# Ledger of designs, part 13: VHH binders against F-box/kelch-repeat protein SKIP4 (SKIP4)

Target 1, 358 residues: F-box/kelch-repeat protein SKIP4 (SKIP4), of Arabidopsis thaliana (Mouse-ear cress) (q9m2c9)
Amino acid sequence: MACIVEDPQRAGQSNETQIALISGVPDDISKSCLARVPREYHMAMKCVSRRWRDFVCSDEMCDYRNEFNLAESWIYALCRDISGGVFLHMLNPFSSRRSWKRINDYPYIPMREGMGFAVLGKRLFVLGGCGWLEDATDEIYCYDAAMNTWFDVVPPLSTKRCYFACETLDGKIIAIGGLGLNPNAKRTWDIYDPLTRTCKSCSDVNIVPEMEDSFVMDGRIYIRGGVGGSSTAVYSASSGIWERMDDDMASGWRGPAVVVAGDLYVLDQTFGAKLTMWCKDTRMWIHIGKLSQLVMKQPCRLVSIGNSIFVIGKDCSTVVIDVENVRKNKMNGVMVCSSIPKTWDDDIDVISCKSVAI
Below, E stands for the ipSAE of ESMFold2; O stands for the ipSAE of OpenDDE; V2 stands for 0.75 times the mean of E and O plus 0.25 times the DockQ between their complexes.

## First folded at step 3 (VHH)

Design a17 (framework vhh_8dlx_2)
Fold by ESMFold2-Fast, scan of step 3:
Structure a17 (fold): chain B 358 residues (1-358), chain A 118 residues (1-118)
Amino acid sequence: as target 1 above (358 residues)
Amino acid sequence: EVQLVESGGGVVQPGRSLRLSCAASGFTFSDYAMHWVRQAPGKGLEWIGNIYRSGSTFYNPSLKSLVTISRDDSTNTLYLQMNSLRAEDTAIYYCARLDYSSWYFDYWGKGTLVTVSS
């Protein structure tokens, strides 16, 4: 995604384009050097000059960092406080002193129930939702993690919806089903393309109306919803059709889900809290380990980075689980855990979590 | 009209502390993140740090142990506390307002000179 923020003041200062990015160094070499700077210093770099800010915010910098295998995935948590204020918390998992930090300096966005939260490139999207005194909305809000700013205008969804499945697939955001004043919302989905800023609407009679959870695996969107989370559906992107989920696989989906290196993990909270993995080869759920439900506030959200699962509690308290041995089918019998404490009052709620690589 | 006016500069001895102020007017100060930037003689601009609307701060890692930024929204004033001053800290110090939409400093003060001499 391109940095598209206009800067009339920079446009009026031609001398900025005459100054080298790094004094005495050609720009092509300078860009390679700047791209190698750890992400934690990128905010400071943006304050050096307009040329550095433009480069740090650019797709070009992201391309260099990806080519050099330097991209860092950081976790963003969409939170609300007791007043209904919405804000982002951010976690740098590569910091020696790992702690959640609040992101301020954003326009106020309404707190709504059943919002969708998606990541595409370096941007975070907040879609839809409803309130106790307002019906479902079609509004979309966009935060650029490289620019550290909220966009003022994003084209809306084709249909007002809340409590819907929201996933990123093939460079697009797909919003499926949910509730709304329009009775057709429950059987439709929107495909939002941020490059063209267009939203296409589709429909199918087999769509589960109220969504509780979803995940993407092997080019398919898996959805759980309906009364008590008993209904499941699978959307195949390659065929464009809806399929039935494997009953054995569906029976183990009893909590938040995350995909790590092509394998499905679920935090089963039915009788205590335990991490389980779906073994594709045997078509069986494997128990990985137990987590103390006394130290984790439900509902929990799951995010994967590399070989690790971050279990994020309602209060942002976080447990980090290393599943490298499980992924390699070694199964060492010991779950490696570390923890990141909450740094904020219990009066906050985590709504959704996503990782953004820059 | 938007104005930022720095004060508190002067001649100080090495190892001493100094506090700079920036008086803001012509806008709702509490709605903006504020930054400190300095320029040593014959050198380029060096970013010092910022303070967000919430009071949260972020500093240049090269300067983090030496500076503290604070704000008083009731008086529309931004502060920079500097400790253990060295000759290399001799510079003109500017306060600047950040425009969130462009991620660019849209208003700057005229600066205040700090001279650190033995």
Scores: ipSAE 0.000, ipTM 0.144, lowest interface PAE 17.7, mean pLDDT 77

Design a18 (framework vhh_8dlx_2)
Fold by ESMFold2-Fast, scan of step 3:
Structure a18 (fold): chain B 358 residues (1-358), chain A 120 residues (1-120)
Amino acid sequence: as target 1 above (358 residues)
Amino acid sequence: EVQLVESGGGVVQPGRSLRLSCAASGFTFSSYGMHWVRQAPGKGLEWIGNIYYSGSTFYNPSLKSLVTISRDDSTNTLYLQMNSLRAEDTAIYYCARVPGYDSSWYFDLWGKGTLVTVSS
């Protein structure tokens, strides 16, 4: 008998194709069944076999779950500790016991301000930023929520930028304006398309310079920046044109913003903490309710899951607001809230929060 | 040599069908997910769809009813079947490889493209 030294990678692939996912069931049917299991059980599924682990972690499973509207959004908070180390906390909003849990993998991300944060599919992206001894950067870092791993290989931005607007729209990451060594950075934006894995650069003279906040609503990106947050602009994806923001709508944008079921909510923190909603029909702000300033550590970040707004404080202490219940009951001045305690980690600061669907 | 070579393009009448091929060489084709991407004259890249190493396919929703992607691992060949071709389908068609696991942020290998012209 002759002995042939097998390529380990080929041997692994051959074994994966030879071993059925479920004994006696074709792989296509097995994958359909596995992809329909709720996200909470995915960790247990990874313990069944190498093929189950590989499928659960794959883009194939994520794409399937998205196509059939099976994806579940969990909340990820990007945090920095006192030493400048960056790491993630995760919250399953559907758990019977809602609690923040630390992800035990973290990269070296330099101490930077004005970084952008975006989500595409199962991946969280950290883009750009600047430091005390570092001008604006084009570096991108990527975290895969299905694998629970940070990755080093990501194409850079077309332009080095910090304090810019960063949003996901139509399956693309859009990084708009900001500051950089290139004085024209404030008049440009980058569009990263994960399907083609390419980044393209665009320009417009009307882009606001320094960004403070942004949100996506009805296929449009709304941005606020400049002195006192008084400059606004709106990008329309369908027309590719920059539009003026409604002045009445802009006047009520006095804190972090989030879109829930197509409606804009703003946590107005100017003189007290109050949740307001923009009414498209009447073109006026509606007061929904008040939050105690004593329990919120500013700056707060907002994330929506279903009909709930998660108000995440600087220390990761979280207040959950049921917006649907408030709207139905018309509880003016009172909000139905629950709380989720901060993690038991030493002093931390929340940098950004995003929902990641798997 | 690690390469992808597209073929099957050319001039075709509106309403007809066309099948493009992509011949892979220099790597274990069966271990990789493959994608089809096109670029119409004067426009950016448009993703058509992909096929995982397992055979599962996902398509651009705008094109799903008009295209089918398949693979033959025994011949190291990727296929794109296009039906009911329209003038707007005139483009250079590229096949592309994702790295050897499904979790890639980039295509690590592209073909040179094949031109499809839909014209009467």
Scores: ipSAE 0.008, ipTM 0.441, lowest interface PAE 8.8, mean pLDDT 79

Design a19 (framework vhh_8dlx_2; at its last look DockQ between E and O 0.02; V2 from the best seeds 0.00; counts 0 for: pae O 15.4 > 2, placed apart)
Fold by OpenDDE, look of step 4:
Structure a19 (fold): chain B 358 residues (1-358), chain A 120 residues (1-120)
Amino acid sequence: as target 1 above (358 residues)
Amino acid sequence: EVQLVESGGGVVQPGRSLRLSCAASGFTFSSYAMHWVRQAPGKGLEWIGNIYYSGSTFYNPSLKSLVTISRDDSTNTLYLQMNSLRAEDTAIYYCARHEGYSSGWYFDLWGKGTLVTVSS
């Protein structure tokens, strides 16, 4: 579901004689060609012409790239620096020179905590949050990864929220629980539909307060909150109800979680950094391995691309785990670098990480 | 000092069994997955198998029937039991500490290796 953030500037498409995208080439062919250009060059492409820019930034471009299986997933980290400033870092994990880059956009969201971070299509959303002295907000900011631009004109949440769970499900952004002046916010969730640009608020008594973590698996949203993560719940989109999470599953959810190919992985940070996997068949948590603290600084967040788990810690120190290798016991040689270096910036806390495929 | 030290290698006759040991020191052994890797003369590194800190083991399918990996966390020792050794099993055997993943296994600590020679 393409979040049609209609760029208000599109209104002025004057009948200017549509200069061909590529001289002498039909536009359909041109588009196909342009869509095959690697993502790393899209910025340069946008500089060629207005038409190129418009196309590269269009949902059509994404459609082409998806159709041709050319979509490239990059990782975006919502980060906080020592000043309390919130900003995005980006990583192309498949680059020969893997490095985190700060997105040099105007920090629209200074000094907020408890923000939601969601991805829908090519867009990232930063939702809600609170200031040190400010109550929860309902503000939503959108970053278009193709445009490399922030948008502030997004319909707000129905409910002001901070420290809430935020997930994407069925083309919608779901904001669950959280804190705010509204006492009922803890037991509510918002469904934001980017297509209609509407936000619907729902309530359920089974929603846990003070959300710490969430993930989506098998069409369900799992949430963990409460003191020490003691409270869990599961939302089924099909039923529209919140249910109790399995106790065995809940017991092992002791850190950031990520789903890879339908399997749930958790980084238990209680005593070091232990990667665990939930086995659905046995209903047990399987210990996979421990990550060295030398390469990873807590607190960490997880994001997956394909069969790889990216463990992203302080200063965006990153460890990459190939789940397929773990499962298939394949050794593709001894690689010296399983880690992506930290950013040049020190004292960066990673709030949340998501991947965007373009 | 953080180190791994393999032992137990030597000359063995075909069909015999051999148990290799890897002594770990300088780190919390129980917290790490460990691997055995070998390198035959003139060949590249071959992954034998690994054991996670949970005790779960995984093996190279080509060697699964011939090898068993175990660990004793109380003594910080990794073991490789090899059975029915063949001439083709002649190699330097290394234990390695599992650090993480990239496009493959990442080992941040290696032993010096122990030579196993299978000869009649």
Scores: ipSAE 0.000, ipTM 0.218, lowest interface PAE 15.4, mean pLDDT 84
Fold by ESMFold2, look of step 4:
Structure a19 (fold): chain B 358 residues (1-358), chain A 120 residues (1-120)
Amino acid sequence: as target 1 above (358 residues)
Amino acid sequence: EVQLVESGGGVVQPGRSLRLSCAASGFTFSSYAMHWVRQAPGKGLEWIGNIYYSGSTFYNPSLKSLVTISRDDSTNTLYLQMNSLRAEDTAIYYCARHEGYSSGWYFDLWGKGTLVTVSS
């Protein structure tokens, strides 16, 4: 779609608050039509008018698309180059060319390690971290995927932290555990509410500073701390407490995890790359298949969209696994899957990956 | 050159103890978590345990009472103490370097292994 430019002569005679979204169409009908346009065209829609831009970027449009099951998930990777610079790459998995694109927006995100990365609605959050010789920070950066821009002013976390677990649950971002360079030892977790722009700090004995990984399943946050998964816990927002994780489930959690259609999958990268699934009924981990290393470099992150697992490695090398069909499509125990080319940039590390549905 | 070299393996009698060493070179040893892994004849790899840069240790629950891992950052050496050895402990024992704290388990550097045979 081309950007429509109004006649300057006629535009000087109109009141902008009176301009219809589509001439001769009631605005509620126009919004229904615009909300059905595929996400790949949303950038072009923002060029039509200020009213179109405001609607395309609005919570109203996102809410409509979610209500009618029209939302499209794109993948965002938080990346680091060899200079230590932190930036985002984005992948539209529905594009025929399916290539990673660097997001051309210029926020200063200092060189930091151990940052949190979370999604809430149309927004991505980068939280905390610590620098080369710096203590942990409480800073939060927010990227709006509908507007395609970073926000400058975001209230900080209650507690400075790095190397912590970070997840979204019940409309809130939860930052769990982690370390500061000069800690006054507390087992804390923060609840950040972006709607109220407030942060609340809590403590729990089940939280250890050495966070390794986390996932969300069935409204619960699972955390694994320490190398080897020696400390595990699970949080439910309904109870507001942390409890021990099932020991059998924890025993197979040795790599990045993702949930597909209610089933927990883990990519065990310890001895090659093997996909496993937790079977709740038998309380056992089931081997699904091996992943070929010919098309990707470890270490890898996981993101799910529909019934597909996207395995994203160094340089954004990407393999797509269709979990419904992967059992049928093996070659000598190796999963047959499609791949997406790595980025043009060399030696970028993928810190974390999330999907944003708009 | 970056490498890990295990030593201290050999033939031991059941019920005895044995200490294995792993000498590291070519990297900042004190900055990495280090692991011990073993492979019995005809079987897959089995994780024994690890030691964090802080000195914290974690073990395979089935082996916890039988093994102790320690490190000496001044000599760049990792140790595995094994007690009350049994025939099923016969294996090649490897030390491994853990690449990246937040990426889950990925071992980017392995030693060649040292054979421990437990026999009467």
Scores: ipSAE 0.000, ipTM 0.338, lowest interface PAE 11.3, mean pLDDT 80
Fold by ESMFold2-Fast, scan of step 3:
Structure a19 (fold): chain B 358 residues (1-358), chain A 120 residues (1-120)
Amino acid sequence: as target 1 above (358 residues)
Amino acid sequence: EVQLVESGGGVVQPGRSLRLSCAASGFTFSSYAMHWVRQAPGKGLEWIGNIYYSGSTFYNPSLKSLVTISRDDSTNTLYLQMNSLRAEDTAIYYCARHEGYSSGWYFDLWGKGTLVTVSS
């Protein structure tokens, strides 16, 4: 814990604390009004004044928007270019003109394989990974979606990891298994708790070593990995117990997974691209629809917003599928609702995708 | 010395009200957002609510009708008013300082906690 040096002469008496957010309007009313402005205008609001910028970037703004049920989930794609540079593209799914936008701020992040990507609040985290001439790392990089800036210093993981499961559960980031110089890495997991800023390490012999995919559903972390992606495991947060995954459920997990309103969807990429849903009641996979692999460049990434699945191709071209009727009736036949063209950067590859609510 | 000291805990009967205090020292209290967090025996940390330096308050939806957070910047004191206490409110109550306007739930300074036991 670092000591904070305060200047008593600046505290509470600065000109910045004397300036009203909106002339003639009390600050509490002004903040309530500013919080109701749609997210797409937040960048323009930051240009009005330093006080508006500070409020728009603040947790107070986020808390107001959550209280008013105004938070908007936008999609962030972690991408790499041909030179190995790492950067973010962003998509506002609520805009009438849906298009991917490149984030102006660039991280000083080396291109690594097997990196973790997690969301906690309004922040995106890039964790771990390895290089061709570089062993696994414990480095963490953080992007703040409200500030639109990367943080160059974040406390590291307890264990160096690559090709590990990385999920957010109960307000914490959980990094499970993977590869590293430490032979115990593949049988351990780290719990990063932002409330205490500590990284707690745990171990269990039932942890799958090399992770290919994971998802969170009903307070549990599902993981798939090992040789040929044939090994599965389930972590129950409430009981603290590692469980066996249902064999029938595991047999249909043949591509990227996403959870929509408590139901598991998988894009089966074994021959073409087939969207399937796990029906909990019947314990069977149902076929939802088929996407042309000639249109969607694999590997695809999935992210859900509301009742929609965003299928994001390797080049960032995106197809939006509305599954509201499937969720309610558990029936086949979902129509593609819209498509979003690829970015102008033809030589980019999508690494991971997450949504961030502000 | 930069510190937070909670007080006002003790044994209280179900249905009664209780007010907790948190005394801050060693930093400019009026410039920081402050939080209340609790931990029931054998359970994890549960966020109660916060108050920003502007006076704006936000609460855990599960607790919103039962608690009120306030501050007195002239005495460097944070308050938690709790009403209609139940056995499940038995916990150690902590006050915590918000690190920065971009850090969300990150706390950089914690008090030692004060025990509240709701029992007949």
Scores: ipSAE 0.317, ipTM 0.723, lowest interface PAE 4.0, mean pLDDT 80
ESMFold2 (binder alone), look of step 4: mean pLDDT 84; pTM 0.848

Design a20 (framework vhh_8dlx_2)
Fold by ESMFold2-Fast, scan of step 3:
Structure a20 (fold): chain B 358 residues (1-358), chain A 120 residues (1-120)
Amino acid sequence: as target 1 above (358 residues)
Amino acid sequence: EVQLVESGGGVVQPGRSLRLSCAASGFTFSDYGMHWVRQAPGKGLEWIGNIYKSGSTFYNPSLKSLVTISRDDSTNTLYLQMNSLRAEDTAIYYCARVGSYYDSWYFDLWGKGTLVTVSS
């Protein structure tokens, strides 16, 4: 019998530099097909192959989905459990069986108060904060919602801060004021540029110390803080300067705020829980509807997706309010409400909420 | 083939300097910001610094006085100059490419790494 010797030429002929994403389909068409798959299936797609996982986790896929209005906004709640551990709960609002689900990836995030929570693209950032055994920190933690993992390496803030305003504007995270070992921190803001990874520090005497709340509307950052939330300021991105907030608008800002299609909504918790809307033309707050304080565990957080406001209680119990009719026909506003039950994990407290579009 | 290849690692004595290189191929190197990251044995990744398309640099504050990042777009090469090496600098050193303007924290391409051992 002849000895069989493996042919090195055949081995060399299998030296292909790239495997197709989908057999028999060009990669550009395959990517278009994969990018159109609903977000709920993206985890399963990551299990098909390394190339599918790389594409699903890529900016290329996220950019495509954003370009073609395929992106789905899911809600992420930064929570603290009974043990003081910090973790994320996630809600897919497009699911027929809407329910909060705990993210199984466990970060090493110290328990801190007054942390900033911001979104850039597919990434969630947890910034700053202080502890009962430590002063304000400059540490940043990053969660990638496409990879479903925490980043171990994140450069710190230029200034140690807690209880500061944290907003995303023009592709940058803006951290405004707050407390820290530097007594001048309360009169400064840092612009964190994700492209350059730089923090540019600015200062203005009109900046409110100890920020309580903030929101972005029409290219401006609105902030509220100080004793009883009585001090307000507005940062104008177009002018690069701080302006005075409309006093009538400020007087109605008595709870968490959210912007829906360019209109400001506030959940006024002063005498019960009532949703109000700021009317720019009349300079008056319009009553939209009332929520029962007995049903919702306060303090609540607000997140908007499309024409809906998600009112998220401290225990993740959620009320969904459709304000589309109010926006289109302001003569007779009608709220449409639905509910999503709290999680059945151990008792939890919601720290902050953001939506991430993928 | 789109790839990054680190080189220049090896055994070096404490207090000495070392220059690492990262050769880029398969893409337009001059269009991308680049990063250096290291991983010490049994530890997580530690970010060293980055260099933008303009040549401007930003460093980890704990390492700023000890490292310099530079690039040569004509040769598609990224460099990391390290001075006053210490035993704690023993690690595998990686170069990485920034994948997106709106998410500079996302690295879409990594090298295989080069080992630096600081030992007497």
Scores: ipSAE 0.000, ipTM 0.133, lowest interface PAE 20.1, mean pLDDT 76

Design a21 (framework vhh_8dlx_2)
Fold by ESMFold2-Fast, scan of step 3:
Structure a21 (fold): chain B 358 residues (1-358), chain A 121 residues (1-121)
Amino acid sequence: as target 1 above (358 residues)
Amino acid sequence: EVQLVESGGGVVQPGRSLRLSCAASGFTFSSYGMHWVRQAPGKGLEWIGNIYYSGSTFYNPSLKSLVTISRDDSTNTLYLQMNSLRAEDTAIYYCARVPSYYDSSWYFDLWGKGTLVTVSS
């Protein structure tokens, strides 16, 4: 079954009389030119005219940039301050002056545990979750990175859920299982396809009820959950088939996971912080390096861009590790390429980190 | 009355071409982006491509060499030209509207009823 999800609140609706983007130039040529401007200048472009602002904020600009292979992945950290307020920090990894920059728009998101986080194109989604005084929710909140604005209301999930797997695979958001007052939550999943603008709900009798962690690799979603992370499952979204995870692979999954160039890396945060990689050929975990807890405040989050792993600490201090040489079997080539301090000295907690491409 | 009506479907031989049309009424067609989506028997929805208000077109990479989307704002009509049809192109074809040409909505707010295309000898 396909369902059409409606957005009851919208920004950027415009049916105004058409005014040329660039005088004397057809709009399609103008848009092609504007789409080639580096992302760092997009804020300045929004100040030129309403038409330029609307284009820069539109899906059309993203479509042009994707077609021209110009999309830049920037890192977004959802943070909580001492007062319990939530906000975003943003990092441009292509800037020579790598530093976290605060986004001034504040979301109206209740503090919840077990929330899902996913990215589709220019948008970051916060889904579900629960609280001590609140049962699991079906609410979704969306941040649009081109607009630099939160959408307060997004159509809800089909099922209220918390502590569920939430991943992007083949350009779709997949929210799997979890806990909720409705016992059906643990055996259902939702697939949202932005190309067809539809949401599909699925079910199976044998899915993990409480998800601890998940990652995407080789067209599959790997899920770990249950008591002590003892239950694992592998889902192929394209075929809808559930598979068993390699037991040796599962035994090394002891912290946040990230996939770089088809290889699985895990930051084992049990008794310290150790970066390890799953070697598919030998079916063994190999030690890549150790991070100092004096520099990196746990729990850490991982984001990959190109051949680099960005290790983001609880205080948003960041270490960048280049792992290209690991794939070439050159272990002595692994290095910390840079470190990025937090922007401010105030105590903050990083809740989630994602890369968002524009 | 706000509606989309597809036409031009039917039975067609493999290797031939077919043009589908979608007639829009009840709204300012020229202000909206339009999409083509299809559903093969027993399969999920597959996005074909879109055309923005400005005439800019984007296609599913798997289909780009085989299809062309165009619009005629004077007649409120959207077109899908398909070439070199194969048995796997058998599907119900839908046209769909996105809100406002600068809107980034995550749903289509208007769908046609669909037109069946059967590719067989």
Scores: ipSAE 0.260, ipTM 0.637, lowest interface PAE 4.9, mean pLDDT 79

Design a22 (framework vhh_8dlx_2)
Fold by ESMFold2-Fast, scan of step 3:
Structure a22 (fold): chain B 358 residues (1-358), chain A 121 residues (1-121)
Amino acid sequence: as target 1 above (358 residues)
Amino acid sequence: EVQLVESGGGVVQPGRSLRLSCAASGFTFSSYAMHWVRQAPGKGLEWIGNIYHSGSTFYNPSLKSLVTISRDDSTNTLYLQMNSLRAEDTAIYYCAKDRGLYESSWYFDLWGKGTLVTVSS
């Protein structure tokens, strides 16, 4: 017979009776409504019921929020304290009271130098690194920003690396170069997907062993490394080939870099701290303005949200620069729009910063 | 009761093969991804691999040529087949349940007590 025979030992194939998310409202409408609640209230929503908690933590909620352009980017700073403990600080830039908050839930992450820090979807990844008594590692730690918890165990890198470039592009984490026990690691890269563990190992003369900085722009990964940051290269993930960086563009890359609305900004720290912008049309660096190096603790990290650049100092003190306002007042105006004080924790160091959209 | 129970560990000579089992109870086994994790003496946890509800498997790249994960949903049992065992494979082996329904969340809400594998001549 062409009929699908039901398992006679089952009570039937009727769907499990499910309680509505909101009484009297269809679940699709309820989910649409819940997805529109600002991110700052998501923790409180998890306390309403198990069904609400499960939805708020789900990929489905993220899909709804992305569909309706409701996703909010919050800043996460990977920090270490004087005991060598590694932890996250978080900043909600949309809060009326902008302040850094420590995340108390974290696994023991060994004291390592040269770790990678990457964002993929709603998750933060801490990758690789090395220590006094430990050669380069392939270990990965993962924090889920929607669940507000660290994963127990995650798949490792294909190659042990420290002091490598770490960026996300096309739904993958790309780890480029660095140092390790495998001598080929310094000239290779891995394309890492936590689900598929795709690995691609190629060597190229443009890859330097130690990476100082990197950024993603126009579907490409730009890297700077070597003695004094003298070597640059561009990786095209779509083609899998390496290109040379524009020499004029490379000459101005003298500090941390960030891309805002398709434009490259660099905080030049050579003789103080000045914000510069690369003009693609003229192939020239434009001076935007100057920050006092006495107020900002170097090394600084840059994160962009909307039209703003967040300059995060070593102690987590933060200066917020509005790019649109800076554009109007180039060289002649106010560069700083607002500031956020450091955390109350003394003797902390910011290792890296990323934004996570939920 | 909701539990995972590993079995099949013991002393094995280098170069031999060994199959570990994990018996699951108290939840709908066929709906969840399952993972194998090990801990060598004095070392941290090392993820070995997982198997999705669909039967798709993913492995730690350093171990991929040496292990195979499978499941039998009719008996609620997870398996880890290990080949060409080395002294470095001496560890306590744990099975773990993924929290994600029909997906892998990489967050484990249930662990077994572990089974010891000793690779020694």
Scores: ipSAE 0.000, ipTM 0.365, lowest interface PAE 14.0, mean pLDDT 78

